# Designs tried in a protein design chat: VHH binders against q9y6x5. Part 407

Target 1, 379 residues: q9y6x5
Amino acid sequence: LPPKLLLVSFDGFRADYLKNYEFPHLQNFIKEGVLVEHVKNVFITKTFPNHYSIVTGLYEESHGIVANSMYDAVTKKHFSDSNDKDPFWWNEAVPIWVTNQLQENRSSAAAMWPGTDVPIHDTISSYFMNYNSSVSFEERLNNITMWLNNSNPPVTFATLYWEEPDASGHKYGPEDKENMSRVLKKIDDLIGDLVQRLKMLGLWENLNVIITSDHGMTQCSQDRLINLDSCIDHSYYTLIDLSPVAAILPKINRTEVYNKLKNCSPHMNVYLKEDIPNRFYYQHNDRIQPIILVADEGWTIVLNESSQKLGDHGYDNSLPSMHPFLAAHGPAFHKGYKHSTINIVDIYPMMCHILGLKPHPNNGTFGHTKCLLVDQWCI
Key: E = the ipSAE of ESMFold2; O = the ipSAE of OpenDDE; V2 = 0.75 times the mean of E and O plus 0.25 times the DockQ between their complexes.

## First folded at step 18 (VHH)

Design ib17 (framework vhh_7uia_1; at its last fold request DockQ between E and O 0.92; V2 from the best seeds 0.00; counts 0 for: pae E 2.5 > 2)
Fold by OpenDDE, fold request of step 22:
Formats: structure tokens, sequence, C-alpha cells
Structure ib17 (fold): chain B 379 residues (1-379), chain A 123 residues (1-123)
């Protein structure tokens, strides 16, 4: 039988939650599998970009999903939650579910993973749910497991997306122990439900399961605000994305806009596109705007409106608060092994290996995940 | 055809309790996240609480946490707000509304509202 892989994302699950809260179900999952304690995600540390990086192995500049909100100056198209189904935005890369379907007589399934409801390179996931945040985890899980068991051609790759603890993190902030403990307990219970469901269906021993996230969450405060309106008139630019990485499209001379912003706050770095640090791998795409503003950790860029969020993400991808974790279980993985760190783009070549797929060119390094895999030599 | 109808408001003394109801018609409330918002005299609209479509997650504004409880009855297609330990500052018109959560981490604007129910907390 062909190998099968289920990729699960709990949005906004910061890596150190594992150390600060109790996860009996997840810990049991880890005990019988592997854990990567920290996953260095891609810049910017936002939902659409990082989820696409997981399934493409590419930096954001390469796969073209460079933010949750984008603007293309040539076509004058906009990308956002309300307009994310145009293949134009996704076609700069080939996600793994497309590869899975094209390379083999196999099917892919998706429960609300970003991009899975879009025909990318004229291929859409064989099975998918339209995004609806109100749909229960149980319903998503039921659909995924049904597809894994009853599909022809067989589903060999599936993905499952869940919005927590991101929503709660934004609302309460990651440092709210009372509220976050409640939410994280629920997430652990969902993991328990997942494992139980797989066992009940006889999938547990044969299905490879990866549980991960796209980013963490940092504590924000009303005392840490950067008001752009105090630095520049809104008539001088178009705001494509706001916080914590603002994308600025100048309406006047770029240099003038830059000069008005460069000293706006000591807690914000202002970059011309060509001066964006190389380590971000965030330059070589036309969808990146001429000027970007990067707030320091925990600072929020605002206009005249005050921010209501007590937690946020999107900051420098080197910050531990932005890092998710990765846990995995199944025939491909060791048992009881823990690894310190990998890059989020490393997940793609690993998944390709597990599924027996030839990976597209990517920025991941298969060598970084060898120690997780039973069929590889770990040096 | 889409309607939200709030009931249960009234006059109550400080420390008292009220239970608000919101009956949904024209759609299944579990297909959305449901919220309570309120507007006090001379103040802006304020979010109070949200319950996820599945009912598994609840969110509360800081000032009402521990005093208010949001819940649903699927069989009745009804949203509830149990209010206890009411304070004068809780005086407002309370509205039921529906919303969704987005990938970007933002809640959608409320696209459907009821007429509201008046809650007055006064000695």
Amino acid sequence: as target 1 above (379 residues)
Amino acid sequence: QLQLVETGGGLVKPGGSLRLSCVVSGFTFSSYHMAWVRQAPGKELEWVSTISGSGGYTYYERSVKGRFTISTDNAKNTLYLQMSSLKPEDTAVYYCARTQYRYSGEWTPFDLWGQGTQVTVSS
C-alpha cells in the first residue's frame, strides 16, 4: 500500500506552549513519535504565507504568497481573505497535493488548508472543504478520515486546518494563562479525538501524521503602538498590509515617503524593498511593495484606530515567539525522538520523501529531517 | 427572511441577573459564529461575547468575563447570554449578530443584526 500522510495545522500554536502548559494527548502522541521543538518559519510570519511554505518548501518570495493581503501593481489585483481563490496568486508554486495527484494515481484531501480550494496549475485537491471557520473540528476530521478510507484513487495525502489557538491568542494574548490554558486544553482534547478516531478506523499504525503550526504569537499591548498617521499623511501612500509588517505603496515619490517613515518609531525598521535584509528571503517578488515597515516584537502598527488585539504574529521569523513546533507519528517516524530545530521549508522535502514523490525545486533541506525518519541514517 | 430577534432585556437592580435570548431564523446559526454586542447611551458599540459555530469556543470582553455566559441551544436555534452580577455600566441595548473568522486572524464584520433588547441596571 502506498504511504499515507495527514498534515494537521493548529494555527498560531507557539512552540513554547508545550513547555508551559499540559498536553497529555499531544505528549502521548510525541512519546510514540517525534518532536521538533522549534520550527523556524518564513518571513513574514503570517498564515497564508507560512501554510504555503509548508506545502511547497519555498520562501515567500519564491512561492508568491507574500502576505495575507497582497497587491499586484501590474494586474491591479488584490489578495485577501475575501479574494483568495484566484489561481493567479498561487500559480508561482506547486503545492504537494498537486504533485501527489500528478505524479501518481493518487488523490489528495483537504479540510480547509489555505489554497486547497483553488485550482493551482489547473489541478485542485481531489477532495476538499470550502473554508468555513464555523465548521467543527469533528466534521473536518470526519471528512478527512472518510476520504482517507474510502477514496478511489486512494487519498495518500490529506491536510487538516484548525483556527485555534490563533483566534484566542489574538484575543487574549499568549501571556493570559487563564484563558490560554482553557483553549490549549481544548486543542489537546482535539488531538485526543484525532488519535482516537484514527485508532477506531484502524489507521493509526499505518498513517503518518504530522501535527504542526504556521506561527506562534507574541504579547501585544496598548502601550506599544506605532501610529503611522503621526509620521505621514495617508494621502501619500496606499496601505496594502498593516501590522506588524506594513506594506506601503507610495502615491508620491518613494524617497519622500521613505524619509517620512524612516524615523517614525525607534521600534520599527523601515526598508526600501532593495534594502530588506537577505535573511528574510523577502525581496525577489513583485508582490512585495516598495517599502515595508517591520515593527519590533510586541509592537503594533496602527493608524488612528487603536488595536484591540492582545496577541499578534508576523514579526521577525528569528524570534522564538513566532516559532511553531512539529510533532509526528507513523511508520516513517522514530518513536520517542526529539529534535531541536528545523526550518519550516524543510517539511516539504520530508513529506515528499515519505510519500515517494519527486519534490519540485525548493528551499528545504532534506538532511535536516533525516533524524526523524526510520529509513534514514542520523549522523 | 434572515432575522435575529433578541428578547429578555429589562430593568434589574445592581447585582441582579438577566438572561437574553436571540432566536435565529432564515439560517442555521451553527453555520456562523454568534456574538453579543451592546451599545450604552453615549458610547460606541462594544463587543461583549462570541461563541463559535460549534459551540466549542467562547470569547468574552474583559469587563464581562466571569459574569456573563454565552451559550446556544441547537434544537431551538437560539443564542443566549446569561448575565449575572449586573452593574450599572452594563446598561445598554444588547444586539445579537453573526460573524466568521478569517485565515488572517480577523473577524468578519457583522452582517446581520437584531433589533436589540434594552438592559437597564439601576438601583
Scores: ipSAE 0.917, ipTM 0.960, lowest interface PAE 0.5, mean pLDDT 96
Fold by ESMFold2, look of step 18:
Structure ib17 (fold): chain B 379 residues (1-379), chain A 123 residues (1-123)
Amino acid sequence: as target 1 above (379 residues)
Amino acid sequence: QLQLVETGGGLVKPGGSLRLSCVVSGFTFSSYHMAWVRQAPGKELEWVSTISGSGGYTYYERSVKGRFTISTDNAKNTLYLQMSSLKPEDTAVYYCARTQYRYSGEWTPFDLWGQGTQVTVSS
């Protein structure tokens, strides 16, 4: 009776991997559903911010998860990948699973989507897994499908998160065809397993499924390093986040710190907070530090060490290398339709429409996604 | 008691093979990612290979790719490194170590280490 939606993220899945590698299972999924070839994500193009933007429809400045590493000067709190469970960080927005499970006769389930193991607004996903990257895709899928089939009240919104191809993209770089072909083949097999499991359980025809990602990946190199220690003494600032968008909290006069940094490298833009380009929508939150450094594509900001990563993300969201894709299948979606581009914030109002939820105020535009949906007049 | 114990080191000629083992006790082996790290005399620690806790993904340092194979036997709580086509520059103490992958794309520091096992490749 009630519409159901499964939202799946494969972290770091660059949109052009679809053209450059073989995906028989994903291509079959697309053939029977819809494809958005590029999703323009939010700046900065990092994992925590973009996953939260998908489920809130908000820019980072509005939802408050502005980076993978953050500092709040009023509370003196730090956020990091090892310290991400304080609801303080997440409470500036209401993610869709909270809205969903507060409806009568509805539950939400989660297999490791960022934030789903946090009690946001005193509400944690009705069923969830605590984050542990070593848990197999099969176990995550088993839990999600069990919850979709067997829960009272029924699970109507579910999320599933997987760390690849992000982990391999960082390790090898997107240009390593041999390693990335092997990794992407395994991911395509997982997509095949997902579809087959849903078919075997009788879910495939009545469950809406979105497969997407948070960002892409660009190639890095030891030849493209920006050594911050060569430009400024550590004692003049506190480093909140490093690369490729550094977040700088001055310890001395802000203008003096800016002046020491502005000519550090031709491959890095240095912004005072008020001068951050408006197109980033990255200014109006206290968690955004007074100075940010934005490296050019493929450049790495380092202190006094070599970089271990051969691929990275977090760069300007206008870069095609930072863009993921979106594919979807289910009763709400057309079959065999391709769309060129949406904004990542547009996914939220579309999901709210599919689920019959009233969206909170957000930055998405439903009109951008209505051509994907069978119940909308697309002209 | 958390413990990692390496065995299988020894002296081999160039082109030879060895299999290293790391027996794990005191924690659920499959709940972590496991790595091999080596240290040649007078040199810094060098990462060699990592395997996901589920066993589905393996990662190799560039110079060992195609020559070394990392694997696990979860029933025995044992991590392996099969080394073949060994070269003199592979001479080192080999450690097994424990880590995790995070949403941020970073690996946690190695928080548990074995005692190491010596591998010597010499004519």
Scores: ipSAE 0.641, ipTM 0.849, lowest interface PAE 1.6, mean pLDDT 93
ESMFold2 (binder alone), look of step 18: mean pLDDT 83; pTM 0.849
OpenDDE, look of step 18: ipSAE 0.760; ipTM 0.889
OpenDDE, second read of step 20: ipSAE 0.683; ipTM 0.876
ESMFold2, look of step 21: ipSAE 0.598; ipTM 0.826
ESMFold2 (binder alone), look of step 21: mean pLDDT 84; pTM 0.861
OpenDDE, look of step 21: ipSAE 0.829; ipTM 0.927
ESMFold2, fold request of step 22: ipSAE 0.456, 0.359, 0.461; ipTM 0.751, 0.707, 0.756
ESMFold2 (binder alone), fold request of step 22: mean pLDDT 83, 83, 83; pTM 0.844, 0.845, 0.843
OpenDDE, fold request of step 22: ipSAE 0.913, 0.909; ipTM 0.957, 0.958

Design ib18 (framework vhh_7uia_1; at its last look DockQ between E and O 0.08; V2 from the best seeds 0.00; counts 0 for: pae E 12.5 > 2, placed apart)
Fold by OpenDDE, look of step 18:
Structure ib18 (fold): chain B 379 residues (1-379), chain A 123 residues (1-123)
Amino acid sequence: as target 1 above (379 residues)
Amino acid sequence: QLQLVETGGGLVKPGGSLRLSCVVSGFTFSSYHMAWVRQAPGKELEWVSTISGSGGYTYYDDSVKGRFTISTDNAKNTLYLQMSSLKPEDTAVYYCARTQYKYSGEWTPFDLWGQGTQVTVSS
């Protein structure tokens, strides 16, 4: 049988949730598979960028999805949730589902993974659901498993996306034990449903399943705000993205804008594009604006309006609060193995290996995941 | 034709209860998240509660947590808000509206509103 892989993302699932809450179904999944306790994601730690990094193995500067909101100065185009369907934004990379479909007698399926409802390099997932946040997990799961089981050519790669615990994390903050416990229990139940569905369909033993997330969540507060209006007149710049990493497009001299912002807050670093720290791999793309502001963990950049969010993400990717986890099960993976950490871009070459695909050039290191795989040497 | 129609408002004493209804027409009810929003005299619009399209997740403003319950009946295309332990500060016009959750972690602006129903809490 051809190798099959299901990639599942629970948006905003912070890695340490596994230590602080009970997950009977997920723990059982892990017990029979593998766990990576921490996944270092890419900067910025936002949804569109990190999901695309997972499926391309590239840093954001390389795949071109550098934020949830983007502006291209040459074409004057804007990218956002409401305007994400233009292939222009996605075509700087080749996601794995496109690569997978280049193989003979293979198809890909997707349930609302970012970018899967867009033709990229003139190729769209063979099966996909248009993004609709109101669609139940059950319906998404049913479609994915139907396609995995009954498609011709067979679906060998599938993605499944869910918006929790991100939405709740934003609303309640990750430190709200009462509300987050309720939400995380629901997520564990969904994992139980997923496993049960796969077993019922006879897919469990042969399907490789990866459960992961794009980023974590940090606690925010109304007491930790950085008001840009206190530092610079709004007429001097265009805001492309706001918090916790602001993308600034100056309307006046860049140096003047920079000088007005550089000392705005002790809890915010201000970078000219060329001075962005190399460790972020966030310089070499025209879609990155001339100035970026990076708030410290738990601080929120605001204008005149205060943020209603008690949790947020997008911060420095070295922060543990920004890190998701990775769990996996299937014939390609060991049983009962735990690993401390990988980079999020390492997932791509691993998936390519599992599926027997030749990976495109990427920033991942296959060696980082070898210990997870039964067919590899673990040093 | 897209339409939301609120009912169930009225005068109630402090500590009393009301149940608001919002009937949806012209679109698939389950294709959106539904919310209640209220506006008191001289005040800005205030979000009260949201329920996911699937009905599996509910969100509440802190001011109404433990007192209000949002629910749906998909078969009836109806959104509900059960209000208990009402307070004078709950006095407002209550609107139902539809929204979506975005990848970015934001909610879409409400693109469809009802006419509202008046809730007055007074001794």
Scores: ipSAE 0.871, ipTM 0.937, lowest interface PAE 0.5, mean pLDDT 96
Fold by ESMFold2, look of step 18:
Structure ib18 (fold): chain B 379 residues (1-379), chain A 123 residues (1-123)
Amino acid sequence: as target 1 above (379 residues)
Amino acid sequence: QLQLVETGGGLVKPGGSLRLSCVVSGFTFSSYHMAWVRQAPGKELEWVSTISGSGGYTYYDDSVKGRFTISTDNAKNTLYLQMSSLKPEDTAVYYCARTQYKYSGEWTPFDLWGQGTQVTVSS
């Protein structure tokens, strides 16, 4: 039978949580498989861009999901709950589940991974759940395992998404050891349930499983606010996205807006689109606005002088606090191997290799991940 | 001016009803989630409810499910919270807030806040 892969994301799982908290179930998973200690994600270090980068192997400028909040000035479309299922946003790339289910005798399944409830290139995941945050992890897992076991044509690629520890990381901040210990223990229990369910159904020995995340989390504070209203009047721009990377659409001369902002705070960098650092790969898409403001780690751009959040992400992707991890287990992977770092775009060509798929053009490098795989020569 | 203005608070007896309003200026709901958050005397902020910009998706804290209803009137740029079966524990300052769009609804960062309106539930 063809190789099978389950891709699991726990949103906002910062890489160093593995060192700072106890994960008996996840550590057992890692011991019998592989660990990548840091995954360098894409800038902006937000949920939608990074989940789509994992499944396309593309930087945000190439796949078109450039932030969680976007505006297309030509079409006047906003990326919103009414428009997040509009293929317009997603059609600049082909995600792996589309490529997979177009193969003979294969299908794909999804439990709420971003984009899987959208008909991308007129193709929606063969089995999927519409996004609904009230659906338990157990129900998501039960659907995925049912589809892996009982479908014709067989499900060979499946995705599973869970909102924690991101939601709690925003609420408490990553430095709140008491609350984050409780949250992370619950997540480890869910990983234990996942492994146990796969073993009980006879899937564990022949299914490849990747457990990863999209980004980390950094501590915020009411003492680290950048009040944008102190520097520029609302009437001079349209605000597309606010923090920690603000997206500014000038209503007047762009240079005038830039000049009003450039010295607004020593804790914020202001870029004209053409001056965005090349290492971000964040320039060549019409959804990227003419001016962006990039707050320093732990700083929050606000319009009012208050913020509810104690943790946030979206900062510079060179920051270790923004990096997730990747762990994997299954017949394609070595046992007991640890690797220091890969780029998040490298995951896509690795997954294509495992599934025997020809990757679309992408930004990943297969060589970066081949040491994880039993069928490759590492040295 | 970009702002949120809450009204409709007041004193009500247990079991009573109130409707809170939040008038939005300087932006349109379409690409945002809007929320109600409350703070009881001496307590931390507590999320109450969130609604999508289209009005099609609503989310509630378990403590208010079945008693509170969030809604919008996009023509008036107004967010509502209809509260019924009010209890003394619902006494709080109620804030409306705007959130960045996100794939989940329960605990999202809020980037714009109103000044709040007082709700007091007492015999």
Scores: ipSAE 0.000, ipTM 0.341, lowest interface PAE 12.5, mean pLDDT 89
ESMFold2 (binder alone), look of step 18: mean pLDDT 83; pTM 0.851
OpenDDE, second read of step 20: ipSAE 0.846; ipTM 0.939

Design ib19 (framework vhh_7uia_1; at its last look DockQ between E and O 0.90; V2 from the best seeds 0.00; counts 0 for: pae E 2.6 > 2)
Fold by ESMFold2, look of step 18:
Structure ib19 (fold): chain B 379 residues (1-379), chain A 123 residues (1-123)
Amino acid sequence: as target 1 above (379 residues)
Amino acid sequence: QLQLVETGGGLVKPGGSLRLSCVVSGFTFSSYHMAWVRQAPGKELEWVSTISGSGGYTYYEDSVRGRFTISTDNAKNTLYLQMSSLKPEDTAVYYCARTQYKYSGEWTPFDLWGQGTQVTVSS
């Protein structure tokens, strides 16, 4: 009877939402399982990079998905969420669903986790949905549970992705309690539906379930704009990504571009690639551009335009506002245990342990998650 | 041929109600998000509301929340905007438009528009 794992992401679920809003269904899930109050994610704190870090255990510089927007100067390829299916971008790592389904008598299933509709190393998830954000949570869950119950060879690893509260966090900002209360109540209802569906199908007792997220959200404002056009002419650089971490490819002498930018705003740090702080683990990949601009929390880099964003993410990964949480329930996990923090890269070796998989080389530390697991000494 | 056709506009007194309809031809709601966007005379376009095509989550501009309700009827290929408690500042041409939400947290540009329907709120 092979162990089974369902990995669920609610995009943009900031860790402190758990303390500031009511989650009766999620709290019941946590009470019968484990909670990690803060997960320290990877820099930059964006969707594609952090979802790939969860499933590879690698820093962004090591797995190659270094932003939501990327450029490769050698091949002239561009990556964006409208152009994310070229395996070229994903092939610098092996995600857990590939490793899982290559085992004897195992399959993997996916409902829209980033990368699961891409043939990475010529291998695509055994069962998957192509990304389409208009598909309801119920339909995603129905497909996942159907695959968990009815597949041969059996699905032992499954993923489920949902766009909220990220979409609403961008629209309203995390400090809009009226709107965010309504949004987060709906998400808690979806978690209740998830648990109820698993119970009704006889999956709940023998399925390990992780509910987590990729990043948090910080409040933005029209009073906190950094106008890049006020500091440098467009003609001097190619803009690969804009905010809150701008990726700058100089068209002229790199030092000249750096000097034009370094005093642009006291609310922005400008780094030559070699000077990016070591704690970011964000330097050793050709897809990281020669100059990056890192806005302070809540500041938005713009090009001579106003911003419509009231909430954003992508900032320094030491910021509590950028941290998601992790909750888990199932036969592998303790009941009623609370843990303060892990690194997001630690999730991968923990999942490999639960599934009985040999992890690929990675940046995670299994020892950081031992206290969550019933079969480990926590000392 | 891809088309969006708005109807239901008109003249209404403050505090009144209207229901706008947008009839879709040439594509299926469940594959996209649908939005209402308005433009008052001499003003910029203003987003009003968006709904996911399969009946998922809805989104509203602050000034219309609690007064407007966006909905769909897939059997009729029709998008609706139920407007109540109308104010003079709601006076605008209302457009139906198509978009999509992406992993990056960005909406695609509106790639299909209707011709608009005039809503006038005046005493």
Scores: ipSAE 0.592, ipTM 0.828, lowest interface PAE 1.8, mean pLDDT 93
Fold by OpenDDE, look of step 18:
Structure ib19 (fold): chain B 379 residues (1-379), chain A 123 residues (1-123)
Amino acid sequence: as target 1 above (379 residues)
Amino acid sequence: QLQLVETGGGLVKPGGSLRLSCVVSGFTFSSYHMAWVRQAPGKELEWVSTISGSGGYTYYEDSVRGRFTISTDNAKNTLYLQMSSLKPEDTAVYYCARTQYKYSGEWTPFDLWGQGTQVTVSS
């Protein structure tokens, strides 16, 4: 039988939640599998970009999903949650489910993973659910497991996406122990449900399962705001993305706009596109705007309106608060092994290896995950 | 036809209780997250509570947490807001509305509203 892999994402699951809260089901999952304590995600640390990095192994500048909101100056197209179905935005890379379907007698399935309901390179997931945040985890899980178990050609790669604890993190802030404890308990229960479902269906022993996330969450406050209107007139630029990384499209001379913003706040770095730090791998794409503003951790960029969010993400990807975790279980993985850190782009070559796929050129390093895999040497 | 109809408002003394209902018609109730929003005289619209379409997650404004309970009956296509320990500050027109959560971490603007029901808390 061909190897099978289920990739699960709990949006906004900060890595240190594992240290600060109890996860009986997840801990059992980890005991029988592997844990990567910290996953360094890609800059910017947002949902669309990082989910696409997981499944392509590419930095954002390479796969072209550089933010949750984008603008292409040539085509005049906009990308957002309400406008994410145009293959134009996704076609700069090949996600793993498309690669998987190029194999003979293989199918892919997806439950609301970003990009899975869009034909990319004229290929859409064999099975997928249109994104609807109101659909229960149970329904998503039922569909995924049904497809994994009963499809022909067989589903060998599947994705499952859930919006928590991101939504709650935004609402309550990650430092709200009472509310976040409740939410994280529910997530652990969902993991329990997932494991139970797989066992009931006889999939548990043969299915490789990865549980991860796209980013963490940092605490925000109304006392830590950067008001751009105090620094520059809004008529001088178009805002493509706002916080904590603002994408600025100047309507006047770029240098003038830059000069008005460069000293706007001691808690915000302002970059011309060509001066964006190399470590971000966030330069070589036309969809990155001419000026980028990067707020310090916990600071929020605002216009005249105040932010109501108590938690946010998108900050420097070197910040621990932005890092998710990775846990995995299945025949491809060791049991009871813990690893300190990997890069999020390293997940792709690992998944390709597990599935027996030839990876497309990517930024991941397969060597970083070798210790997780039973068929590899770990030095 | 898409419609939301609120009921259950009225006059109540401080410390009292009310239960608001919102009946949904014209769309699949469980296909959206449902919310309560209120507007007091001379004040801006204020979000009160949201319940996920599946009913598994609830969100509350801080000022109402512990006092208000949002719930749904999918079979009846009805959204509820149980209000207890009411305060004069809770006086407002209460609206039910539908929304969605987006990948970006934002909630969609409310695209459908009821006519509202008046809640008055006074001695």
Scores: ipSAE 0.856, ipTM 0.931, lowest interface PAE 0.5, mean pLDDT 96
ESMFold2 (binder alone), look of step 18: mean pLDDT 82; pTM 0.847
OpenDDE, second read of step 20: ipSAE 0.837; ipTM 0.932
ESMFold2, look of step 21: ipSAE 0.454; ipTM 0.753
ESMFold2 (binder alone), look of step 21: mean pLDDT 83; pTM 0.847
OpenDDE, look of step 21: ipSAE 0.835; ipTM 0.923

